Miniprotein binders against b1l550. Designs and how they scored, part 32

Target 1, 279 residues: b1l550
Amino acid sequence: MRLPEELLERARDIHSEAPSHRIKLDRVGSFGLKVPVEFKGFLLLAEADVWVSLPEGRRGVDLSRQVEAIYELSNPPKDPFSLCREAAISLLEKLNYADSSGVSIRFDAPLQDGESLKYYGVEISSIASDEIINKIRVEILGMTACPCTAELIRAYKSSEIAATHTQRSLGILEVSTKAEHPDPDKLASIIERAMSSPLRTYTKRPDEGGLVIRSLSNARLAEDVVREMIHLFLEEFGHLPEDTHILAAVRSMESVHMHDIYAERSFSLDEIRKEISSH

## First folded at step 19 (miniprotein)

Design ya22
Fold by ESMFold2, fold request of step 20:
Parts: sequence; structure tokens; C-alpha cells
Structure ya22 (fold): chain B 279 residues (1-279), chain A 96 residues (1-96)
Amino acid sequence: as target 1 above (279 residues)
Amino acid sequence: SPEELERLADEFRELAERLGYDEIEVTREGDRFTVEAERNGVRIRIEVEVNGKEIRITVTIEKDGRRIRFMYVITDPEKLEKYLEEIERIIKMFLE
């Protein structure tokens, strides 16, 4: 059913009125939208949030225009990073009363794993105002092997035992920059290379043995993994603007304990270069 | 090379022309150039700097007193065409 258009002449435009309390709002939007995206030849169903700022003198946001903006840009499906940046700018242009806009998009990224696939988590956002800030977070599981236990077992008089506890560890890289979003596959690769070994979807016995032996040969503390992530990040992305902010973190599900271990470091590119050069 | 810088400047001039801009000004300074144009109250400024394998692009769009600036730091030349298409789509939003 469609109501008569002439009612618009009689009805108040509630959204454009001043509110009872003149207080600006930072984020007003539509959350949990389902958006199709194209990533490396895969058609994925991503989840998106869209929002704008609301000035103190405006009662409400044109919510239909927010939803329209991202869906118009998502048909046909396209690269989620372009979609994120373009939608954020489109929102700000379409809702001219807003000082800022934002878009976040979340999806599982496929990654080739031998003759099979595995996935890693990706969340991106773009915040638009006078400038655009792009943020990407990737999370991927790997395996770590404890070097402390490995050393104790090596020192044990039998010496023929090459062993330590191993566990899954979640590696996290989060990058906030004025430049375009970094390639998520490169971020995931950095995390995996910093671990003792990658995880596989499946293995045969000889390959499984090799994976475990590799992990023992690359025993690393969670702290070591974070430091290695930072080192590898600087090699790959040191060209980004100097005020680019990074968080590198590891949550290790230590197999011999009832609790997890967590290590993290936040820094800007400018800060970390000064820190390293002081040695 | 100078020929590669000229080709890149031509690409951005052509981008502005496809969007209907005329009176396009291109200013060159060493390994940098700037493309400036205005159409229907939409002013654009595209600053490009080439440093070895790195291309830095900064786009500024101004309409109705609002200014929006965004940038790219491209180290993979295969990405250039895709980002030029993205820039064109973004500027078109302001003209339509």
C-alpha cells in the first residue's frame, strides 16, 4: 500500500526539527546490514554498519538515505575496500548536515591452503570528515611452541627428547591510516610468518609431522611473535604515512594452563622508528 | 622516468576530461604534478608525487564550502588503474 503523496504537505518533517535538548550525537545509523562483496573472485555476504554525526540542532537522521547509499554502491557486488571508502564519502555528501560519516564492513577472507581453503577474519572501516581515516583489522590463527619448556627438556639428561607444549594462538594486526586500506592478505601473511607454524585445514601423517617439527624449530613466546609482527610490518608497510597507527597483538591459548596469555603493542610509524634508532 | 611521469599526468588530465571538466591546469615540479579544475561549483585538486616505485596521490574535492581530502600510497603498479577508477567514481558523486 502506498499512502497519498499529498500527505507530505500536511505532515511535519520530524527529522529536520530541533530536538528538545540541543546535544550533538557522534554516531547515528543503521547497523547489521547484509551487503554482497566480491573478494578475490569470491562472492561473499558481508556485514556492514553505516552512520553519520548529528548536529545539536537537528532532531533526526534520514535513515533511508543511509541505507540507500551503501546498497546503491554494492550493486553489482564489488571490492569491499572500495565499497567502504566510497560509501563513507557518499554518506557525507548525501547527508549534508553531518560533520562526519562512517562505514564498517566485516567478512571472512578465503585463503588458499594446499588443495583446500581456510579463512581469516577481516574488519575494515572508513571515517570521513575533512579527511578520510581508513582502518583494517585482521585476525588469523597460528601455532606457537613454547621455548621455555623446550629448553628445560633439552637440558634434561636424556637430551634425545625434542618436545614442548604447542597451542593455537590468535594473531591480530590493526592498522589506522590516511592511505588506502592495506592488503589483508599481506597482513595475514605477516601474522602467520611470525608464528611458530601456520595451521592447516587438513594434513596427512608425514605433513602433520613436518608441521610439528617446524613449530619446534621456531619456538616463540607470545612476546616474540608480537615483536616479529612489528619487524615484518615495517619491512612491508614502512612507506605508509608517518602518523599511521598500528596495534600488534597475540592471544595464546596455552595448552598447559587454564588461562590465555596476551601480548600487545600499539605505535605510530614515527614512534617505532625513533625507538629502534635509539639502539 | 620523465616519459612515465608525463603518461601519468595525461591519465589524470583524461580523468578530469571524462568527468566534464575543462580549463584543466597541470603544474609540474620535478617528480611531482598537480591537476586542478572546477566545474559546476565542484573544485578538484589532485596532487601526485612519484618517488622510485612509490606513487602518492592526494585528492581534494570542494563543494558548497565542504572540503574532503583522501590519499593513496601505491607501491604496486597493478593497483593504479583500479584506484584511478575509484577516484573518478568519487568525484562523480559530487558532480551528480
Scores: ipSAE 0.719, ipTM 0.906, lowest interface PAE 1.3, mean pLDDT 89
Fold by ESMFold2, fold request of step 20:
Structure ya22 (fold): chain B 279 residues (1-279), chain A 96 residues (1-96)
Amino acid sequence: as target 1 above (279 residues)
Amino acid sequence: SPEELERLADEFRELAERLGYDEIEVTREGDRFTVEAERNGVRIRIEVEVNGKEIRITVTIEKDGRRIRFMYVITDPEKLEKYLEEIERIIKMFLE
């Protein structure tokens, strides 16, 4: 049953009233929305959050307008990065009492793996106020091979080949910038190239052997992986604004241990350039 | 590169024209240009700088005393058309 529109003339507009306690709020919104997106020819169902700031003099947010804004922009489905940036700006325009807005979108990104597919995790956000800050986090699994054990086995007189333990490692790149979101495939590629070898959905035995040989020939500590990710990131994205902030990290699920190893570095582009120039 | 700047300036002028802006001012200074226009109380300023293969675009939209500024740093020319379409959609939000 739809209620009569005439009731709007008699009912108080609760959201536009002053609150009992005049305290501003930083994030008021709708979280866990499901929105369709188009990514590299795939139609995906992404998870999205939308929010705005709420000034001290306004009791509530028009939540239906928030949801409406992102769903209108998601029909027909489009590129999630464009959707994220456009929705953040749309929220700020439509809810003129807010001084900031935000949108986050999360999905698994398909990635070609030979004649098959694999995937990596993507979370993006856009926060709009006087300026727009875009953030992207990419997570992808790769393989690392321990160089310490490899060196010990190499030194062992009855061994003719280097061998070591290998494990899955989760690589993370997170970028916060005033420019548009970096290409997630390029970020994923940087992470994979920094690892001892990529993971594959499947391999036939000759290719499997090659993958293992690659990992042993490219043994790396988690620290080495983080440093290589930073080096490769600067080659690809050194053009971004100087105040762009990056987090590079690896969580390695060490096959010989009950616990993980973790390494990370956060920096801005201007900071890392000064650091490199000092050497 | 001067020919590339003129082509880009024409593209942004055409963008503003598609959105119904009538009096469009284009100011050029060296390797950059600025497109400014106002329609129905919505003022836009699009600053474009070309440095080698890099194109930097900064868009400022002002309506009802509020100013919103966002940017792109394009190194892949194939993405230019996509971002022009995005910019056009964003400005249209403020005009509607």
Scores: ipSAE 0.720, ipTM 0.907, lowest interface PAE 1.3, mean pLDDT 90
Fold by OpenDDE base, fold request of step 20:
Structure ya22 (fold): chain B 279 residues (1-279), chain A 96 residues (1-96)
Amino acid sequence: as target 1 above (279 residues)
Amino acid sequence: SPEELERLADEFRELAERLGYDEIEVTREGDRFTVEAERNGVRIRIEVEVNGKEIRITVTIEKDGRRIRFMYVITDPEKLEKYLEEIERIIKMFLE
C-alpha cells in the first residue's frame, strides 16, 4: 500500500526540525547494507556502512538518500574501492547539511590457489570532508615456525632440519592515506611473504611436506614477521604521502599455548624513514 | 618526459571537455600542470605532478561554497585510465 503523496504536504518534516538538544552528531547512517561489487572478475556481495555528520540544529538525517546514493553507484557492480570513494563523495553532495561523510565496505577477497581458492579479508573506508582519507585493512592467514624451539631441538639432536612447533598466524596491514586505497593483493602478498610460509587450500602430500620444510627453514618470530612486513611495505608503497599512517601487526595462534602472541607497530611513513635512517 | 606531460595535460583537458566545460585553463610549470575550469558554479582544479614513473593527481571540486579534495598516486600507467574514469564520474555527480 502506497500512501498518497498528498500526505507529504500535511506531514511535518521531522528530520529538518530542531532537536530537543542542540548537539552535533559525528555519524548517522545505515549499517549492514549489502552491495554488489566486482573484484578480480568475481561478483561479490559486500557489506557496507554509510553515514554522514548531523549538525546541531537538525533533528535527523535523510537515511533514504544515503541508501539511494550507494546503490545508484553500485549498479552496475564496480570495483569496491572506487565505489567507496565515489559513495563517500556522493553522500556529502546529496546531504548538503553534512560537513562530513563516510563509507565502509567489507568483503573477502578471493585468491587463486591452484585449482582452488583461498582468501583474505578486506575492510575499506573513505571519509570525506574538505579532504578525503582512504583506509584499507587487509588480513590474511599464514604459517609461522618458531625459531626458539627449533634452536633448542637442534642443540639436543644435531639435525640439519630442526623440528619446531608451527601455527597459523594472522597478518594485518592497515593503511590510512590521502591517496587512493593501496592495492589489496599487494598488501596480502606482503603479509604472506613476511611469514614462514603461506597457507594452501589444497596440497598434494609432497607439496605439503615441502611447505612445512620451507617453514622450518624460514622460522620467524612474530616480531620478525612484523618487521618484514614493514620492510616489504616500504619497498612497495614508499611512494605514498609522507603522512600516510600504517599499522603492521601479527597475531600468532601459538600451537603450544592457549593464548596468542601479538606484535604490532604503528607509524607514519615520515616517522619510520627517520628511524631507519638514524641507524 | 615533457612529451608525456603534454599528453597527460591533453587527456585531462579532454576530460573537462567531455564534462561540458567550455572555459578550460591549462597551466604548465616544470614537471607539473594544472587544469582549471568552471561550469554552472562547479569549479574544478586538477593538479598533476610527474616524478619519474609516479603520477600524482590532486582533484579539487568547489560547489556552493564547499570544497572537496582528493588525490591519486599512480605508479602503474595501466591504472591511469581507470582513475581518469573515476574522476570523470565524480565530477559528473556535482554537475547533476
Scores: ipSAE 0.791, ipTM 0.926, lowest interface PAE 0.6, mean pLDDT 93
Fold by OpenDDE base, fold request of step 20:
Structure ya22 (fold): chain B 279 residues (1-279), chain A 96 residues (1-96)
Amino acid sequence: as target 1 above (279 residues)
Amino acid sequence: SPEELERLADEFRELAERLGYDEIEVTREGDRFTVEAERNGVRIRIEVEVNGKEIRITVTIEKDGRRIRFMYVITDPEKLEKYLEEIERIIKMFLE
């Protein structure tokens, strides 16, 4: 049953009333929306969150307008990065009582692996006020081989290529910038190149053997992976604004332990440049 | 090149024209130019800086006493058209 629209003339606007307590809220919105996006020729169903700030003198946010804003921009499906930026700005324009807005979008990005597909995780956000800040988090799995065990076995057996334990490792790059979201495929590539080897969705015996040998010949600590990620990031994305903030991290699911090994570095571009120049 | 910068300036002028702006001011300073225009209380300022193959675009939109600023840093020429279209869509939202 749909109520008559004329009832709106008789009903008070609850959202525009003064609250019982005059307190500003940072974020009020809808979380767990599903929106279609287009990425590299794939149509994906992404998860989205939308929100705005609420001034101290207003009881509530018009939540329906938030939902409308993102879905209007999602038809037809478009690039999730453009959607994120446009939606954040649209929210701020449409909800004029808000001094800030935000959108977050999460999806798994397809990545070609020969004739098959692998994937990496993407979480992006755009926060708008007097300026817009874009954030991207990319997560992709690779393989690491332990150089310490390799060295022990080399010393023991006098082998040129020593056996060692290998494991899956999750690499993470998180970037916050005033520029547009950095290219996710490039970020994923940086992470993979920082590992001992990439993972493969499909391997035959000869391919599998080659993959393992590659890892053994390129053994890396978790610390090595993070440092390599930073190095490669600077080469690829050094053109971003100097106040761009980066988190580089790895979580290695070590095959000889029940726990994971974790390493990270957080920095701004200006900070890390100064650090490197001081050496 | 100076010729490339002029071409870019023309593209952004045309963008403003498509959006219905008729009083468009283009100011060039070295490797930079600024496009400024106002229509129906919506003021836009687009600053473009070219450094080699890198194009930095800063867009400022002002409406009803509010200002929004956003930026692009383009190193791949293939992305320029995409971001121009995005900028156009964003400005259009304020004009509606």
Scores: ipSAE 0.764, ipTM 0.917, lowest interface PAE 0.7, mean pLDDT 93
Fold by ESMFold2, fold request of step 20:
Structure ya22 (fold): chain B 279 residues (1-279), chain A 96 residues (1-96)
Amino acid sequence: as target 1 above (279 residues)
Amino acid sequence: SPEELERLADEFRELAERLGYDEIEVTREGDRFTVEAERNGVRIRIEVEVNGKEIRITVTIEKDGRRIRFMYVITDPEKLEKYLEEIERIIKMFLE
């Protein structure tokens, strides 16, 4: 049974009171919400976090209002990027005591893989204050082939053997920008093209052979995978604002070692252009 | 082209009109235009710059002393309509 609404006139508004300790909070919100999203015609289950800042003079956040804001916008299910940006702005508008708001949305994105699908990880966020900062992180697995071992085998007694070790590698692109979120499929494509070959959900023997030959023909150091990711990113997304920040990274699960190799570069578009033009 | 820029400016004027704005001011400077309007204490400023096939849109909304600014950098003209609809929905949040 629902309580009578007239009680709202007689009850204290606990949230609007001043706290006994006047300390501002940076993030107060609801985390781990399940939200339906529509991506490329697929209805996907996403996980969302919503939050606002809380000034030192306000005791609490109207948590039901912040949850309502994202759920209202998610019905019917829509594009997760629009949902993320709109929800962050809606929170800031609805909760007028907050200086900032934030929304993050995580899902596995489908990608065509022959007659099948594969999936890659996507996390987006929008942080609103007087400016909006939109961030997207994509992670996708690919295959790398070691050029160092390939060269040693080539040089072995004038060998005609084309061989090296191959391994799964996780590629990462993270972009933080004032512009709208970049297309995650384009980011995933950049990562896959930077590697020696893509991974497939399944292959038949002739296709598997071709995949391995492709990887051997495109052997790359982890460091050069990162460099190629940056080069391809600049070709595709050089139009973004100059203060756009990018992290490009790869974690290679080296098949001949007990440990992983990791390479990473963070940069702004302005920074990397100056670096390239100085050479 | 000048004709394309004029059509784009008309689209943003129409967007403001659909939201009930009156006395909409449109200012043009070469490849750039600005749409400004105010209704019920909600002031909007939409700055658009066209450079080749690239369209940069900056939206500023001001209500009750709070200001929020967001932007788009559009290189695919097919996405323009979707982002205009998003901008309209966002401004409507402040008018409700």
Scores: ipSAE 0.733, ipTM 0.910, lowest interface PAE 1.3, mean pLDDT 90

Design ya22
Fold by OpenDDE base, fold request of step 20:
Structure ya22 (fold): chain B 279 residues (1-279), chain A 96 residues (1-96)
Amino acid sequence: as target 1 above (279 residues)
Amino acid sequence: SPEELERLADEFRELAERLGYDEIEVTREGDRFTVEAERNGVRIRIEVEVNGKEIRITVTIEKDGRRIRFMYVITDPEKLEKYLEEIERIIKMFLE
């Protein structure tokens, strides 16, 4: 049911009224929207948040315009990265009282694993003002083998293959840049290559054995994983702007403890280059 | 190469033309060029710098006293077309 247009013209615009308290708000928007996106030939239903800033002299935000902005851009479905950037800019254009806007999109990215699928987590955002900053967070599970326990067992029993405890480890790369969002598959690949071995959705017996042997032969501390991620990242993405900020982290769900082992490094490309050159 | 830079400049000029810009100025300096145009109070400035295989594109849009700037750093030429289309869509939003 639609209200008559004449009644709408008589109604005061609550959002444009002066607030009781003249205070600027940083973010006002709609959270938990579902938007279709296309990624690597898959049509996915992603979760999205949209927001803008609110000046001190305005009571509320035109929330309907925010929702319309992202859905207009989502039909037909497109890649989530372009959608994120375009939507952030569209929000500023449509809501002219805002000095900043933001969009975040979350989804699980499919990754081919032989005849099956595995996945990694993706969270992207674009923050727009006079400049646009793009952020991507990639999370993927791998397997780590502990080199410390391996060394203890080797010292006790001389063997060609040192037994050790293994566990699932979550690798994380978060990148904030003035450039476009870095390639998520490349980020996921960096994380997997930094682990002792990747995970497999399903394995045949020879493959399972090989996976475990590989992990044992490539035992890595959480610290090793983070350092390797940084090294590989610099090789692949060293061309990004120098003020690009990176978080490299790993959370190892250690199989011998009730708690997790965590390691991280936060840095800009400029900072890390200076550090490496000093060596 | 200088020839590649000229080709890129032509592509961005054509982009502005498709968007209905009539007065397009292209300036070239060494390994960079700038495309500037104005239509209906929407001013665009596209700066492109080529460094080897890297193409850096900076887009600035000015409307109603506001400025928005965004950037692409392209190392894979296959992605250039995709981002050109994106830039075109973005500018079109301001002309609407």
Scores: ipSAE 0.770, ipTM 0.919, lowest interface PAE 0.7, mean pLDDT 93

